# VH-VL binders against q9vpl3, part 453

Target 1, 224 residues: q9vpl3
Amino acid sequence: RGKINIQRPKAPHYERARVVAVTQPKYPELPKAKSCFKTRAERTQQQQENPYNEIIAREVRNWLDHSRLVAFFHLSSITADDIFRVRVQLHKQNLHLKSYGSKIIEQAVKNTRYEAIVPLFHSNHCIVFSPDPEKTAALLRIVRRVPQMVLLGGIVEETMLSRNQLVAYAQMPGLHAVQAQLVQTLSQAPGHLIQQLQAHQNSFVQVLDVHAKNQMNEETPKST
Short names: E, the ipSAE of ESMFold2; O, the ipSAE of OpenDDE; V2, 0.75 times the mean of E and O plus 0.25 times the DockQ between their complexes.

## First folded at step 16 (VH-VL)

Design D169 (framework fv_anetumab; at its last fold request DockQ between E and O 0.36; V2 from the best seeds 0.71)
Fold by OpenDDE, fold request of step 18:
Structure D169 (fold): chain C 224 residues (1-224), chain A 121 residues (1-121), chain B 111 residues (1-111)
Amino acid sequence: as target 1 above (224 residues)
Amino acid sequence: QVELVQSGAEVKKPGESLKISCKGSGYSFTDYWIGWVRQAPGKGLEWMGIIWPDDTFTRYSPSFQGQVTISADKSISTAYLQWSSLKASDTAMYYCARDYGIYESYYFDYWGQGTLVTVSS
Amino acid sequence: DIALTQPASVSGSPGQSITISCTGTSSDVGGDNYVSWYQQHPGKAPKLMIYEVSNRPSGVSNRFSGSKSGNTASLTISGLQAEDEADYYCSSYTSSSTPYVFGGGTKLTVL
């Protein structure tokens, strides 16, 4: 009985090989841990289901809904200390500086009137919220200290403004100032009209006086 | 009405220290930048730096960095410009001014009357 | 170095219109709308005449106007008066380490 060579077993007969091949248990490929191969899109979708993200998104929405002034900034390389200092100064003016991830912002504004702001959030960003739109100038004065805070735009009184529009808005006199200016302008209008009317009358009187003087000079006979 | 009142003229010798003041009134002192501008005799205006009075954040021109110190006391609405050691070249008129600009807009809408500093041996 | 160049002097007769130019060395000087003009009489503090290229502060005469084309800002004084004789300085924001720069100044003489 020939020693079964355990080291190099003879290839089984063709028929046996076929049976063995067919009877080999097909072990289900261990599901590749879906987590490791989740496409960036799937990972992003799973992150959307994070209860924590939902809470934060709700917070963002709440800020947006209750703010009359919202300003969006891009943050370049800025130190935590600089951010803190700016935050403190802003806070003193009832301006609230917040930073949120782009995904959170997207989630927060999805299917809302604010959805148009999503493209602004591609990198590091911060948002400043305020209930007072009159603080826009104050905001822009404070952020001046940090060139790394680049203004992208904002929302004032539910109106989306470009960077330039927001700056222009900040430069506008307050409602009271505008009203005061209007009142002043209106109060000066009658005075100007009176002056113009009087100017015409005065000019007429002057012309008449000149005419009268000329007539008197013609009537004075040169006493030779 | 907005007003900036500066301290009086100073006559000093080289090597002496000096601190001049600028007091603001008629507005919220802590809500606006205060700037300092130097004008040497017969020369133009030179931007020295600005200060945020509330927390005394300062920004200097590179030419003046380390040469002067800008400070403020918000409790008395006063900004300061000081030298540790005066030089003859520091002889100039110094103006404080309120920076009313926002964001990238810089302009001074109200100016102090100026402080003449004369440094002579 | 970012610099604003002004003519050293300009002159005009009463009633004339004169223009003072301010030219930046680079596009970074005078961002599109951040040029200011100051008037300074001898022995007096500078006075803001124009801000943000073309805006006049309250109390400034409408004879003063500002404009900008390219890298050159201009101050125009119409109806020149004797009281307009002064030094005029332009200023601008810069994106450099020096956020604010003055021009060299222009002496305006009224003949």
Scores: ipSAE 0.866, ipTM 0.942, lowest interface PAE 0.5, mean pLDDT 87
Fold by ESMFold2, look of step 16:
Structure D169 (fold): chain C 224 residues (1-224), chain A 121 residues (1-121), chain B 111 residues (1-111)
Amino acid sequence: as target 1 above (224 residues)
Amino acid sequence: QVELVQSGAEVKKPGESLKISCKGSGYSFTDYWIGWVRQAPGKGLEWMGIIWPDDTFTRYSPSFQGQVTISADKSISTAYLQWSSLKASDTAMYYCARDYGIYESYYFDYWGQGTLVTVSS
Amino acid sequence: DIALTQPASVSGSPGQSITISCTGTSSDVGGDNYVSWYQQHPGKAPKLMIYEVSNRPSGVSNRFSGSKSGNTASLTISGLQAEDEADYYCSSYTSSSTPYVFGGGTKLTVL
């Protein structure tokens, strides 16, 4: 009477549960066996019946196209009031906190260089977009008040950065000063620290290169 | 150029109220955390709490929760530490300090000169 | 609050190197948590000497270096000078409710 692997409940409402199943919405639960065959019309119809998803996916693509900073966070359980307050603080810094379903993100980045970010959205998450990559430090300072937001990584100037790379990028005081401090630190470090810093040297050079490109892109010719 | 200037020394009696101040200059006051640190005579440093000045979000050390009030007035770039009823054990030097850390980094890069509070009967 | 363990005092002669230890647990100093170090001369406010285990702020002499191994962080002062005579405090993140835990302090005496 029941489904395979489902015990029939002895609970008082067994008969009402059967009646409720009969009165389910016009589109009742599909059979367990998946159809291995779908017509082209059914696939097209399902796609056409979800126009809201494409509107939101276009919004995500627009944010990605116009944001030089994108940061991805895992989001643990948090009250709506607490997340609202952090959104207000971020907004004052031109940092835009958003959340989208994983299917919408997948649809938005399909056939783009950013398809690699899709797995980040299988858990509860949020995204921060900004046209101002120099605001990365401000972002990471503000989010200290919400331990529920756990940094996963980001995109700076169309380059994907890991969590540690994004944090390192945020700490750059200026290209010249960072280069001098790195050289000085490597000269003083003990053997194990030198090996660890050398392993991260390529990452710092990449982050510095992104920072230098960002500063050069913002330069304007002077009148002479 | 970053500077934190605290209010002057205070001599008080037990039971009196007190509000001391910390004025920041040379940086964007509302963009950084401000912390308060206590140092009893001849003793070490104790963190009391931290505030985000723009919306006054505050986190207290469990040892000081309910014992003091931390507040700020962003219009004059000033943070405050306040007691409603002082005790003799509140005699200490009190420092404000700016926290410059990001994400999981927490450290105080600039400190005020300190405010000595003396509470004696 | 959990205090980090520092020696009460250390001493050294001018020109020598000295190391001040800061010992915690695997949940603070021994974890992935950052450690910072502060210098305090008598009657003065603390001054940041090292942040994030080993980084020096601008204006701090390269004679000061920081490191961490296991549950112990270390501040090393090379080329010891009379002006280095002060109290030194370590600090570590421990949890979101106690992000600043200070050690008990170490008095450095320059002989």
Scores: ipSAE 0.806, ipTM 0.902, lowest interface PAE 0.8, mean pLDDT 80
ESMFold2 (binder alone), look of step 16: mean pLDDT 90; pTM 0.930
OpenDDE, look of step 16: ipSAE 0.864; ipTM 0.937
ESMFold2, look of step 17: ipSAE 0.804; ipTM 0.903
ESMFold2 (binder alone), look of step 17: mean pLDDT 90; pTM 0.925
OpenDDE, look of step 17: ipSAE 0.852; ipTM 0.930
ESMFold2, fold request of step 18: ipSAE 0.799, 0.801, 0.785; ipTM 0.900, 0.902, 0.894
ESMFold2 (binder alone), fold request of step 18: mean pLDDT 90, 90, 90; pTM 0.926, 0.926, 0.925
OpenDDE, fold request of step 18: ipSAE 0.865, 0.863; ipTM 0.941, 0.942

Design D170 (framework fv_anetumab; at its last look DockQ between E and O 0.35; V2 from the best seeds 0.70)
Fold by ESMFold2, look of step 16:
Structure D170 (fold): chain C 224 residues (1-224), chain A 121 residues (1-121), chain B 111 residues (1-111)
Amino acid sequence: as target 1 above (224 residues)
Amino acid sequence: QVELVQSGAEVKKPGESLKISCKGSGYSFTDYWIGWVRQAPGKGLEWMGIIWPEDSYTRYSPSFQGQVTISADKSISTAYLQWSSLKASDTAMYYCARDYGIYESYYFDYWGQGTLVTVSS
Amino acid sequence: DIALTQPASVSGSPGQSITISCTGTSSDIGGDNYVSWYQQHPGKAPKLMIYEVTNRPSGVSNRFSGSKSGNTASLTISGLQAEDEADYYCSSYTDSSTPYVFGGGTKLTVL
């Protein structure tokens, strides 16, 4: 985020023109030129804010594209110290707590499959990103200390999940255990199916949804 | 394989200090909440407090706030319960337990064997 | 009131079904809050039997079931066996400052 601001400088050229104008006996026009400088500075500032918004929107797109876990929260009033300490605990688990304006989110997801998330950002909110979908349980365990963060739902492996679905996903066996069970179940299946399931994570989410439903109805996550 | 091993029974006099321990093994100690639960002789279970061992963030039951100190040493996967000055009313069995709940779910899935503390005057 | 009320004792014969109640208020059991149940044999630590109102941990017999209605949660033990004789505690979330409130406990006697 600091990196973005250095690419958009403000109004440097008019200050250098002051040296050239001082040699002429047209001093009454300088106040008008100074007024124009302020107007240009305002216009430049407005244009710079637009480029800064696009830079931030690209950052959101990068997070969405590289995060296999995204969780959305409503955020009620909380002290800066309390949210900072939660951010530190989340960061230790490779969970990245962020907040963005609704217009930034709209720009970031325009014409993408994620346009449906925009209404979530019309109120106070925060988002947690992670490349590690197996960290969903860790996320939901840490946020217990912050009742001000209310889970709304999330995205796991490019699939949108409701709040209840995300909690159910978090209580499932680890990714390795599910992959091993899938391979064992498909040992009689054609080899091309195994290859596609191992190569395409979208099928992984469908398998997890089936196993989550079965385990929620019949077994507990406390098995060892 | 998940195991919580508590320190041994203690017999103390009123006014003495005490620190009892709970060592977790077979799991990532800093990834789960640890709670302390008291059971007076012939009585029921009472929640005392919980700790997040990674940064020692604690919550105390209102009944025990200021009466005990809950702490942890994450380097040795150990949680502690301590008194600066014991009273005869502190005579009880003390359990540590791991909380496995996520989000709005709160329950203890693994319990230590208990530490009997006897304080007689 | 935030205290959870359980009967002091219940009894049943082998093979019968019994139900242990746990009554709270609209602030705990009567809300959307989860309930858990623990079994404790004499001289031993509690053991989790039910979590999130109805869920059984792995290794817990399906003879144990949980439910709730209004301000009351229930633990039902079907096909009662001698080893079920123990103390049983319910627990509920109340608020962020008091996430664990235990009931007073119920002594189950198998006749």
Scores: ipSAE 0.773, ipTM 0.891, lowest interface PAE 0.9, mean pLDDT 79
Fold by OpenDDE, look of step 16:
Structure D170 (fold): chain C 224 residues (1-224), chain A 121 residues (1-121), chain B 111 residues (1-111)
Amino acid sequence: as target 1 above (224 residues)
Amino acid sequence: QVELVQSGAEVKKPGESLKISCKGSGYSFTDYWIGWVRQAPGKGLEWMGIIWPEDSYTRYSPSFQGQVTISADKSISTAYLQWSSLKASDTAMYYCARDYGIYESYYFDYWGQGTLVTVSS
Amino acid sequence: DIALTQPASVSGSPGQSITISCTGTSSDIGGDNYVSWYQQHPGKAPKLMIYEVTNRPSGVSNRFSGSKSGNTASLTISGLQAEDEADYYCSSYTDSSTPYVFGGGTKLTVL
């Protein structure tokens, strides 16, 4: 009776191996946490079949038109849970995180001033909308929680900003403060401009006077 | 005015638990990250971790992961740093600080006065 | 791991300008723009002196300035005063997992 090598059990006969393989409880693959974010393929397919694409596109346009702050993010392997958590945090700040298909975005912005944003939406993305541009800093503090959210750029007060520009904007004292400073600076500028203009005029008059004096001196005949 | 006030100095023995506090005032406590920084006697600054007080999301330095727990109570604008079991090597000054940075800019603009923790047999 | 290297000590006379360097090991460009400097007097909490390489917080003297060249950030203190005697720490962003790295600190002595 051959010593059953407990350490290296002989592979079962092919038929037995087949039966064991078939009878092994197929533990349902834990549903791969379907990222709440549909793959690009899934999103594209859904958009093709959705008669409401126009409605959604109109919604996107409405958000764009009524938002003073729009930020575009790329999503890199983010979980649905992470998105949910950040959405909640953003919502508390009156920041609205939305995700749309690339085709919908394209349709929404076609023939609009926003058409330039289309290239940003070739991958998984989300958009954050806000009626308050002063919330840009808050937004950028909150998104630290989710390193998978990569800032691509944004729109502030109808101006398209690069990533760096948006960050710079957020670092500035409040728009109103900056505007106030600008107004103050501009209000001081006329005084300087007037002084410079007057200085140039005075200089011109002086040069003319010197020229006139020189001409008068040349016309005085040396009465020899 | 923005202020962070920390709890008083602690003298403990090895193996004891400890929780120190940092209370923020003069700003919206839930809108800024709070960090903890350790400074051993005669040594430099070491980042320990940060917390988002609104939902208590926390991130730790790899060196401090599992060694300490950072928490917050937003109702009283207070952040906490706690040890389950102190070691002599935990003897240090501990600072809480507000992070005012955005996105990839990380810096502390306001600091607590520090809490000295002494762990001795 | 990104490490920041500072000189252990620097010294200067009153009225002089001194520079403290902070050199990073990584060429990671993104982290390079986010250098902060802290001043710490003995027995006191650190104070932010410079953020984002060049920016001064409100209330910080214009004698303090920051710059960066390559992988080296520098804190310059002009018109050195006795009150400037302190430890100075640089800090930098590295990555999302370790967003804060401090230098070893530099002791500034005013002679």
Scores: ipSAE 0.867, ipTM 0.942, lowest interface PAE 0.5, mean pLDDT 87
ESMFold2 (binder alone), look of step 16: mean pLDDT 89; pTM 0.923

Design D171 (framework fv_anetumab; at its last look DockQ between E and O 0.36; V2 from the best seeds 0.69)
Fold by ESMFold2, look of step 16:
Structure D171 (fold): chain C 224 residues (1-224), chain A 121 residues (1-121), chain B 111 residues (1-111)
Amino acid sequence: as target 1 above (224 residues)
Amino acid sequence: QVELVQSGAEVKKPGESLKISCKGSGYSFTDYWIGWVRQAPGKGLEWMGIIWPEDSYTRYSPSFQGQVTISADKSISTAYLQWSSLKASDTAMYYCARDYGIYESYYFDYWGQGTLVTVSS
Amino acid sequence: DIALTQPASVSGSPGQSITISCTGTSSDVGGDNYVSWYQQHPGKAPKLMIYEVSNRPSGVSNRFSGSKSGNTASLTISGLQAEDEADYYCSSYTDSGTPYVFGGGTKLTVL
């Protein structure tokens, strides 16, 4: 009933948790010259410096640095079985489906050119990473079975792409067409791109919620 | 080159079972959706369902849910359409087709030659 | 079940341009939804002519073009030729999750 989940990093978390738990009760000695209050900036800074958050944030940065394709999705309610089956299909194509807390994402991209993506993670989401941008079409073909995953946009070869630009990229033939699309995408201002992503996210969440309600109603009238 | 080759014509009686096949070649079979489309004699096209051959995930048209079974054997790059009990109204041409669409796009770019199924007493 | 509305038949003379309509609703043909078109000669399998409203696959003549306005998609064939005589079907996705809703088909006759 209390089975151990082995998909997460076990060694650092278990050792950190065990050490922290043992160390935390060690407060028989009086703390010396400590401030009794903290400013808003100190509380925010302290939260960003939580060691488990930084370990996971470093993992996200590593994925971002080593992935030539990153795709961002809004995620509506979905069964664990359905999302697991999609994760398996994606993994067979070297596409890695991940989910991280919004604070972790913010911490991971702070002081980088990707800081503008943080608003995308204010709602439930998932991210797909891959070292192979040629797999974008495969990704978008597989996710057709998951209407709960709504594409928000992505990053290809370190260039931020809107939803429509990522879909167009996936359909472009040949290296010359890919180079032309990337040049055109780079001319877009960062602020305008985020505005486009935010607008698409809000619009698609509203439409997807209607679709999810319709799908749920359709499922309830029938047995197997 | 990309080919979808279907099994031969069938003549059956009502109540009999039938399984027809669609073999894909010239492409990575498990990387694309395969659909089945029905065409009754002198009538239009009707989508029946679609399958992801790698894990056999299926979606059926509401008109055909529970009427047929779509399956696949990825080891031989073959999709199947099956009836447990044929009806005379199942008399039609049946096509398989590859779906090349991504995200919110759905279209069949390559079609099998069709399998004529005739069900009569 | 509900199908997209196409005229039962259209006709034209060689060299003429003709248009086949496909009318649905804002939930299938309208909005940002995609439409595809298929050609079917007698006794043969359908052939994709247009996908995603207006795109031609390789091997399809540029005499075929697709467009959409409101809830109506259109297939236009310019420079009509005898070989264009066939049945034509439109298809779209619906908001209810049905990936392929076909029109009833249009018989094109070249006079």
Scores: ipSAE 0.766, ipTM 0.888, lowest interface PAE 1.0, mean pLDDT 80
Fold by OpenDDE, look of step 16:
Structure D171 (fold): chain C 224 residues (1-224), chain A 121 residues (1-121), chain B 111 residues (1-111)
Amino acid sequence: as target 1 above (224 residues)
Amino acid sequence: QVELVQSGAEVKKPGESLKISCKGSGYSFTDYWIGWVRQAPGKGLEWMGIIWPEDSYTRYSPSFQGQVTISADKSISTAYLQWSSLKASDTAMYYCARDYGIYESYYFDYWGQGTLVTVSS
Amino acid sequence: DIALTQPASVSGSPGQSITISCTGTSSDVGGDNYVSWYQQHPGKAPKLMIYEVSNRPSGVSNRFSGSKSGNTASLTISGLQAEDEADYYCSSYTDSGTPYVFGGGTKLTVL
């Protein structure tokens, strides 16, 4: 009886190998962490079949109409975990990160002032909404942690801004601060104007006095 | 007023562990990135890494990745820089700084006073 | 990798205007507008002097100005004073995964 070479077990007979292959517990393939973000194809298919597309579109409109800050981002190969983490951070700042299908966005903004945003939604995207435009800087600080979130542009106080304009807006002192500065500047302006006007008047009076003095000196007859 | 106060100077031997601190005050500590910058004696500034204090998300320079650990305790508005095993080459001034930039704008507007770390046999 | 090159040293007399250059190795379009300048006196922490190429923080003298042309950023100090003697560092954003890059520093001597 040949010593079973334990070091090089002979491959089991074909039939046994088949049985072993079939009886091997198929460990459920760990569900490939389906990116919480459905592929564009999956999203498009769901939108076609979903009778609630209109409801979702209305939701989007509602967000757009009630938000004073809206920022549009492209998502480049971002993980669901990264999105979740950033969403949590944004939420703490009363910033609401949402993702919608391109068709839903199109439907939502059709025949509205927001129709110009449609070209921004050709790929994976997300939108951040806020009732507070002062949170723009906070938003742009938070999203730094996710390089896969690429800023495309936004809407601030009903004005469409490019990427660069939105960044510039965030860099400006708050509207209230700017207003305060403006008020301060304007409040100082009258004082300066009055001073300038008075200076001009005084200068004019001085010139007239000199002229009058010169005329008086010319009229003094040389009493020979 | 915004202020970053760092822990005092440290004198250590090679192989020892060290944790230095940076306490922020005068602003919302969790709303701004904190960075660490190294300056070896007579040398320039070197960025080490940054941390988001709210959730302790951290980014490192490739040169410092795995060499140091940056952490934060938001409850006491403090950021930390730590070594598990110091080297003589770690002798330097270490600065913490607040990043005030947004998106792709990266700059430090407030700096700590620095912590001198001396590692000698 | 974006490297920032600064002159090792510059000098000037009181009242003069001097310029420190900071030249990047790549025209990384994304970093073009994000140059900052720091002043460091001996034994002191760096101080932000300019951010985003040309902006001055509050409290920084108007004698300091920043500009950029091509891949070269410049710090100009007008009306040079003795107190301006320090090391100056430029910094820039890079899209290479390292958001912060410092220049090698420039020692400014006031003669």
Scores: ipSAE 0.846, ipTM 0.929, lowest interface PAE 0.6, mean pLDDT 87
ESMFold2 (binder alone), look of step 16: mean pLDDT 90; pTM 0.929

